# Ledger of designs, part 39: VHH binders against F-box protein At3g56470

Target 1, 367 residues: F-box protein At3g56470, of Arabidopsis thaliana (Mouse-ear cress) (q9lxz3)
Amino acid sequence: MVTRRRSKKKKKTKRKKQSSKEKEKYQTFINLPCDLLQLVISRLPLKDNIRASAVCKTWHEACVSLRVIHTSPWLIYFSKTDDSYELYDPSMQKNCNLHFPELSGFRVCYSKDGWLLMYNPNSYQLLFFNPFTRDCVPMPTLWMAYDQRMAFSCAPTSTSCLLFTVTSVTWNYITIKTYFANAKEWKTSVFKNRLQRNFNTFEQIVFSNGVFYCLTNTGCLALFDPSLNYWNVLPGRPPKRPGSNGCFMTEHQGEIFLIYMYRHMNPTVLKLDLTSFEWAERKTLGGLTIYASALSSESRAEQQKQSGIWNCLCLSVFHGFKRTCIYYKVDEESEVCFKWKKQNPYENIWIMPPLNLIDLPLFDHRI
Below, E stands for the ipSAE of ESMFold2; O stands for the ipSAE of OpenDDE; V2 stands for 0.75 times the mean of E and O plus 0.25 times the DockQ between their complexes.

## First folded at step 21 (VHH; framework vhh_7z1x_3)

Design g2 (from r5 with S55R V99T; at its last look DockQ between E and O 0.04; V2 from the best seeds 0.00; counts 0 for: pae E 9.9 > 2, placed apart)
Fold by ESMFold2, look of step 21:
Structure g2 (fold): chain B 367 residues (1-367), chain A 124 residues (1-124)
Amino acid sequence: as target 1 above (367 residues)
Amino acid sequence: QVQLVETGGGLVQPGGSLRLSCTASGFTFSSYDMNWVRQAPGKGLEWLSDISGSRSYIYYADSVKGRFTISRDNAKNTLYLQMNSLQPDDTAVYFCARTDLSGSYFQAPTFDIWGQGTQVTVSS
């Protein structure tokens, strides 16, 4: 660890508390050439990168520059037994442990745009939580069945944010509940059930180009257009039934992907044809990296990285009774398991950190 | 006709070593992750270790890591557990178990086929 200086405003206070010899050592590190400084900083964990950015203007600019170039989605693990949370950046293989007592009793439902949607099944409370700013945005209560999925269209700071869930499926009707930001109550909409007369549970929901795509455990794909209040079941079916816990669906720039994660097969990627609604297997991701968990996913068009995480599936999986993060190269049918492992976590989800981490209260410079 | 048969149990002194074997039949052994699980007297089941069909991935419970080594010979359809530095609290019935392929990598594994077990007793 490098000897650190605090932010510009703390420079006066820090210099008064430092010995002359210690201040001389700090000054020497401040004067490093830019290439050497970036090499040193690139080997720091995230918390130490944030601490290093407080040393002086030169270190601040170098730390921020490295964050902008190399930021990727992070994986959050939720403990089963306490209020502890672990953030893991697989591209740098760095972790950060956090404590959010304000989330006691909540479980995660969905992640998008740096926000988590959290639900307390005992109180029926819903809230948005940003783990980077610790901002909370409470929502009106709603009773949710176990395994009922809920998604949202964008950050709750936007006036366009819309929450969406399917609350019931009967022989004749499907009931949808939506909540538009700043409304007084949930809106209920009822549509004719056009699904097959078998029990269906909506297991995967993505928002793309203004509509929600909803996939059932039986492979039916439905569309809800909130601007038209329009619901319909689309004709395509994947070649294998998705089931309840073996697949995830994700969106990137209007393209919809479905990934099978069953133990009897290699991870298999399907792409939806948005005109025919047929699913076609892909043998390559074409430079796209997909960061996937059961509840939601993130995707990025990545340049090749030293970490090897590009043009691949980056996944949180069980090997034995331990959860680990891996990346899987579909082109090569090969898998790399990171050393980092967690015993029996409660749940996990991907989230994208903001590029400007310096001003966030979560990352204190005094650690 | 799918079956798993454990052998190699017995009485061992504290600090001693023992090697268990599990012979599989009636299925394509190399397609399955295989596990060792034990049950101490009056206690529940404790998962110990698994090994993937490709042998690329091996995982251990914290209670046995560094002391036990899982391995497999896919040509002989045999799973092994080398147990070193045995202590009295390792006394248990040891089972081999096959991971259920109908599950997913997003969930903790379940086991669809079990052996009848072999007794290991660590006593002076």
Scores: ipSAE 0.307, ipTM 0.648, lowest interface PAE 2.9, mean pLDDT 77
Fold by OpenDDE, look of step 22:
Structure g2 (fold): chain B 367 residues (1-367), chain A 124 residues (1-124)
Amino acid sequence: as target 1 above (367 residues)
Amino acid sequence: QVQLVETGGGLVQPGGSLRLSCTASGFTFSSYDMNWVRQAPGKGLEWLSDISGSRSYIYYADSVKGRFTISRDNAKNTLYLQMNSLQPDDTAVYFCARTDLSGSYFQAPTFDIWGQGTQVTVSS
């Protein structure tokens, strides 16, 4: 009885090595190196930054880190009659009296990145002044009209700092002067005037992404590109009521805003569409706080509810004949008025304090 | 027609009191901020007080603060100025004026409508 050992041929199931399709690691934006992610996020407008922050934890951290947590801007009051300056911190509701004898005869022309552009109408001197460090950076002299607006691109400590002004507007030509940091002379450029033949004065100037945007009192927007030495009037329609001397223009992360407020009206916020160059009304600031003054405006995205001043417009205004600062929440259409010292809106300017206020000689701990 | 008419002026002794009235017509009174302004002989216009349409705010010049009281009755389209402790320096023509709504909040208010004024004389 030959027990036929049935050799169970173990069918080696050739596990078909499923060719690991190289998961083409679609490098999703989620896997971007931190530096590249930050670079990309740095180019996003605030709205998109906020949106991007919702993508993942890494994006959130990157977005928040790039949200320039600027300390609350301070308000500088400057007297036309005396050489007295007062700094006001609205967040802390603190005043500091400053005396700058070195600025005798000077007026404030513009403010950005914690620096003041100062002009002396008697000597035609221009200088950058840091009210916190008392540093001065002189520039070549320039004659300026009383209503002539100036702007600069960044802190004068940067070699990329560029000063910009329109010195003349005639029927046929516009004359622009620019000054690069450490240059010996002003550069003059002349362009054909393409502005409407109305008495156009430049009311607001802001720098954004290498370009100076110039708003006229008639609501026309022009741009100057220093790198290309190019001047153009944008085809966009002017806002319905830009008002002469009644608007503020500000820039935040490449976005340009226009703010105006008429009697018995809520503030209107417009945002420039950089594609169509049209102004669109905004009913939300998207977490942005805008500090607006006649000579400069500051903006920041606040992460924390500090001092109740967040996600609002901070405006120096006249309520009746009283000068006051209002905080207007665009989203809620609500206004809070704070009584400030009686100062002309044109006699104050928003300035960004340094991050390290502790090192400022201004805080004489002796008081 | 848009009009403001002041009444209540007159002669008063120092330390006396007077109440001025301004009646508005031709516009929605409650929608406008109203003001009292005076002009003394040989002097410029002096703003004294304002009151918002909704009565949300009232302001006084320092010169009259504590002595003058502005009020309004929107149902009667009337603005009032109660003046107490009058002094000779208060002698002036007093005007009611409507704040111009077309003005920017970033500028001092302007007035678009004025009354004819009422004379107030403070004399012993």
Scores: ipSAE 0.306, ipTM 0.634, lowest interface PAE 1.4, mean pLDDT 84
ESMFold2 (binder alone), look of step 21: mean pLDDT 86; pTM 0.864
OpenDDE, look of step 21: ipSAE 0.012; ipTM 0.244
ESMFold2, look of step 22: ipSAE 0.005; ipTM 0.229
ESMFold2 (binder alone), look of step 22: mean pLDDT 86; pTM 0.865

Design g3 (from r5 with S56K; at its last look DockQ between E and O 0.29; V2 from the best seeds 0.00; counts 0 for: pae E 11.1 > 2, SAP .686 > .668)
Fold by OpenDDE, look of step 21:
Structure g3 (fold): chain B 367 residues (1-367), chain A 124 residues (1-124)
Amino acid sequence: as target 1 above (367 residues)
Amino acid sequence: QVQLVETGGGLVQPGGSLRLSCTASGFTFSSYDMNWVRQAPGKGLEWLSDISGSSKYIYYADSVKGRFTISRDNAKNTLYLQMNSLQPDDTAVYFCARVDLSGSYFQAPTFDIWGQGTQVTVSS
């Protein structure tokens, strides 16, 4: 009877020693210095970051901390040929293809707070779309010209969400339409046209502190206050643009910036003086990163240099027949050009990803 | 009348050189950025080079970099393209084009005036 007990104990000890040796092999990576771990994790695609977060508590913390840092805007490209879009993370230089049949026939109009404003020129349908959650918020139909710009104030999940567009500019009058969240219809307002008589079109619209700022192709700046139903043309003018230039307008914490990209010249950053309504050139971004696109621009104040994209302009730029993404460091006056896929100004836009990227449908949670 | 006229095209052997000229009229030439563009048979337009009004800024496509040289004489209202080390793949119609100063901020740079083009054929 004594002999059978000895054999069972030896098998248990061998299994425990093998399990401990296998655990020891995995322990060699657990003891990475935190800085090295972060460096390694920073190089992982989000999918692998998620996987890595399951390794141990230390890895989890490191992974999560880096996910939060990835709050940089992503670039979305909409295909005209299929119901697919490409999501690009410039920080990781990775792309993901998604398919949204619900957006068939739609074009992007604007982006803010992680939401896209989408428009169907055939059906005149307008909707908010969250590409990360696939949520849709339909709006009342509206006819829009191809070059007509539209903006909104905040996420449509807010009751304070306001849509704004200039629908008509005539010799005598400007027509504005606004839509408040939960309204039944568009509100139409007509104002006297005080713009210069040189075929003004609105090309950039930003919302800041309750006011829509509208920049014309000629450099005139106008404001609309929805609360007061007030429209005015501001006296300030940006510098005259020679030739074909890129122009982007963005808002950050109540400040308004204008980026001019002249041909053959470095980008110029202007900041609006909110007292005088004049533009002043800025030689520094003050730690801001501006992600600029023709339809909308995002800005972030990032504390950590983790992505290498810090305190710079990220611009989708057309140069002749070349389409490039340019990272420009304003302080250093240095430029890095990346060849990018053929971009249509109306088919790409910056979007803010959610803070919790784990919830993105992009990642098969079955892992 | 605003016009661009290309000259200097022709038949050249591989490894040969050509100098294209584009003469501008009807506008202040020095105020405009100028470009060379080509179109090969059955292919789309290919941008080759641009030069600023003051000649301070010059850019080349990778396909022609080191072989082609763009220049201008504002006194003569003429744009030039010196083409060296020509290859059969350089066979195309070559156009000079003026950048549109009235272009929208929203739009990519556009060309508002084009020449009629000059044929360049590289063949043995």
Scores: ipSAE 0.006, ipTM 0.262, lowest interface PAE 10.4, mean pLDDT 81
Fold by ESMFold2, look of step 21:
Structure g3 (fold): chain B 367 residues (1-367), chain A 124 residues (1-124)
Amino acid sequence: as target 1 above (367 residues)
Amino acid sequence: QVQLVETGGGLVQPGGSLRLSCTASGFTFSSYDMNWVRQAPGKGLEWLSDISGSSKYIYYADSVKGRFTISRDNAKNTLYLQMNSLQPDDTAVYFCARVDLSGSYFQAPTFDIWGQGTQVTVSS
């Protein structure tokens, strides 16, 4: 759909056609009543929605408005053998392969709001990366231990973006470093260590309602409130069945969930009661779909039922040295695997695409 | 003392078969996932296969899938690797390894106990 009226042949035209017939057809679609246009647009897959948004100003506004409600998280696969990564939309079962050589040697630390925090353990460089726009925002360098976790509160384009990490834990003290996006340097704070003697390392960090929640490998939960410069260890421990082999923690609209993985059983989902700070097992997600990956926290979103991923716990896991994606419909105790491609050289994580997807490097307006 | 001892290595012609054994002692064998790993001359470690404590779950690297078969006999505390259709590229020292129970499904497995290794050489 590149020309309205011409009898001459062009590359974009699939074959020689009567130009007047093509122009009349396109003008008919452009003039649809608003209610009918919204209905048509609401049923388009993302790629077709983007193409339709280029038709005219009215279609553009309708497409962009309806696009936001139906956007689902994507998976990113980082190759271990070259500088490529793959973005995959499971709801549409479509992918894009991309190269970004500037990220060679970097690993993912954390994901949130469509951004990844990346760290190079050889150069001690930190940067934010947006895989959709390919924007990078460098951060001040920081040495990190091999098992050290780092998280951030929101997109680095916000003036309220805060980076958080626990740099050391001694018998008596915990040392925390924070970086506020417009600061000159890292801020260091030292607190009394109230963790159990058997603490080994922090496995998971999530940011929720202004607070960083930190889970240890032993199930101890601590919090850091940056507005109060306050650190404490919370009472209670989540129930963990024998044979658990890993966990991750995630947040949705102020609710904090903990998932324990087992090699030979379905994962268990626990929800933190913010009043008692006790963990309760959930038998249903109440229509919520949680997307989580192994290496760092990532964005999660509840998706509409038409995507086929609804009321699910969606996990990226290892079985031996093979990576795969597993979907559990929690209220049905079922498993649906994404096995479209086994790419052992990739690290995969979940990330939300930006709401304004047009003009991104991933999409060709000519298609 | 916790110990893993590999046996059954040797010289085999291309296309041949060989069966490795790994005898475990000093721990409850049936409670641990067990793996085979190899190291070719001058190269790094290559993971080959994983078997769960009950043998219910078995996984293979793509390089050996269909040619190698992992198994275990928990009554004899013994892990096995049946290797068929051997090629010169399979020449390596083969190790059995115990998966660390404190490990994570979200990371590649880590191994806390290794055997001494057994040499497999595939040549005419």
Scores: ipSAE 0.000, ipTM 0.312, lowest interface PAE 11.1, mean pLDDT 72
ESMFold2 (binder alone), look of step 21: mean pLDDT 85; pTM 0.857

Design g4 (from g1 with V99Q; at its last look DockQ between E and O 0.01; V2 from the best seeds 0.00; counts 0 for: pae O 14.2 > 2, placed apart)
Fold by ESMFold2, look of step 21:
Structure g4 (fold): chain B 367 residues (1-367), chain A 124 residues (1-124)
Amino acid sequence: as target 1 above (367 residues)
Amino acid sequence: QVQLVETGGGLVQPGGSLRLSCTASGFTFSSYDMNWVRQAPGKGLEWLSDISGSKSYIYYADSVKGRFTISRDNAKNTLYLQMNSLQPDDTAVYFCARQDLSGSYFQAPTFDIWGQGTQVTVSS
């Protein structure tokens, strides 16, 4: 229904040269033990893969190509009692505990593309933080209510980065604020309220194909198109109301998923039909693995692997009073639990690490 | 009339064993996660174990892991706790608790229905 004036693609990058280089590398090494090199490297934990990549150019290229294929999201948790945060890779069971006092008093609002949007409710400061590079990008201050959600479209290093929040909802009007990269101030837009009288809060917000999709706790789905400055309520509702703090949304290649995590049911995956705006339950993810939490979502397409991370929801949850990370295998309706036992699962956030971890502050002795 | 009734408590020597039962009525037992919680004299409540309705997960507090075994028989609407290697510190009133379904996996569980409890005393 909404027609965009611009292509969503502003940058074109041809990767054929690198793909061709990788193919030629493997074919060039037929007379070398290339298959054995790849086998050895594929068995290494990430730490050892990084160290092996420093051996020579040939090993570096092999290690990096295998990392790209097998790198998975990590979990991050910020301590409530001090200025530390913990990074955890559940697939490799690797921990990093880090101290960053400059973030004292901040909480996480949203996570995407290796970046966290951080907010201090006492000073109204807002900034982006990359826990891998330790880069901070300050944003103009903004007051946020206790139940207010905020999201962003892409990394703050992009000139296309856009922050979005709904600042108020009245019976007659809905007010949003957006901030476009390098703008001087927040842009305020006011729209007629088309939501049901019993609207409470927006439960989840995702950015996909140039627009923000916003889900209420009653199951009403709204769309904000920043290029058109356009707000509307979409038809269709999930079969079950999302409720409070029991669902999350994520996006993968233009497809939108809603996952229910209520205790009276097994985790349930719905997919939005972008033509009819009806929700349909999925009994398989088609090899896709979705990493999700209440504050952010990451997704990744993976083939069936020996690690058991295939066609799964990867979640940080309470099982009874145990805090854990689980891999729920959608087609088997079964789960495997892993340790993550200190922190409130609601406050665990999935985040994608960059490809070259050895150049990051986490592994850099200079800071 | 939603009800939970515990049985099987009693006096036992250190190192001994007991099996507690909790019979449920008035609700669809298999739809609920069930828990054991205890309260020692003069102490607060201590969560011990959780078992899901489908038995897809079972969790234990560190204080009882390896000694206690939770199980359920959904056909008989009965929850069990097998307690082995009992110590004097295990002396408490043991409660069966039904986990509230109104919450989510992102929230710590709450309990909406409790039994009256059964006394377990471990004494020489």
Scores: ipSAE 0.140, ipTM 0.516, lowest interface PAE 4.5, mean pLDDT 75
Fold by OpenDDE, look of step 21:
Structure g4 (fold): chain B 367 residues (1-367), chain A 124 residues (1-124)
Amino acid sequence: as target 1 above (367 residues)
Amino acid sequence: QVQLVETGGGLVQPGGSLRLSCTASGFTFSSYDMNWVRQAPGKGLEWLSDISGSKSYIYYADSVKGRFTISRDNAKNTLYLQMNSLQPDDTAVYFCARQDLSGSYFQAPTFDIWGQGTQVTVSS
């Protein structure tokens, strides 16, 4: 009778020792310094981040905190050949393919606050599209030229959302169209043209503090105040004429920046003095990261250094650098180039993802 | 009495042409810049073209450039709009408007006198 009891005790002790060694191996990761844990988690794809968040409370907190912080803009590529979209996260260097048949025939015009402004040149349809929720907000139809730029002030979910475009530039007059949220129609305003007589086109438009700033291909800056129905051409000029497809304008907390490259030169960053309306060269971004594209540019502060994309210019497509995404560090005057697919500058745009990426239908939550 | 009266509107097929006239009365016609504006169904006002009193300055919106021609006869106090290559999207009420002389360069032109409008319908 005595011999049978000894064999059962040995099997229990071996299982307990294996479980304790496995627990000890897992316990070694629980004691990671917070910084190191965050570094490791920052390198995980979102799917794995979600998995990691289930490990323990500390990991959960770290994972969630990084999900919120990874509010870096994504690059959307629109294929002309198929109704496919490619989302690229430069911080993770990951791509996701999406299909939006509802956007067939549409081109991207502008992006802000996680929304795309989409235009169909065949039907003259204009709509807001959220690629993360697939929400659509239709706008009144508008005929637009291929090179005509359009911007909006904020998300269309806001009652303060305003669309702006210059529809005509003649020798004597500029025609502007605006659309206010819940309006039935486009408002048309005509102003005297005070631009230089050299066939100016508007290439960049940004909204800041209630005003639309419009940059011409010749470097003239104009402003439109919708509240006052006021138009003015500002005296300031950048020191060099921005090249075609090599000029980007962005707004950050009331400040306006101009990024341009001339030929084979490194990018130049200018900041607008809002008092004198003159451009001043900046040798530093002051902790900002600017995500630049031909149609729209985003700026972000407070990016974690961990992604490697911090305090730099992120250029998806730049003239002379075909198929290349460039990260340029302004402070160091250094660049890193990544090879990408050849794309039309008008077929890609930066977009801000939602803070809660977990809620994105893009990620099969079926763990 | 100051008045503008538009005429010449009607039904036309796509690719067709129309000539609008606006007759002015009650003011010195040659002293004012004159404008054509249209309003399509369910749309806002769209500026199309203007001509200075002296005829020295003529401008067009991009939407009508190359297709429409503005002119005036100051002796007859009449403004004209020749419309060629008309498309369905040109369907609208067309207005003649006198530009207010008090306008600023930084403000949208104001129009102090309007005609009643003339209907232009482009349909197959």
Scores: ipSAE 0.000, ipTM 0.234, lowest interface PAE 14.2, mean pLDDT 81
ESMFold2 (binder alone), look of step 21: mean pLDDT 86; pTM 0.867

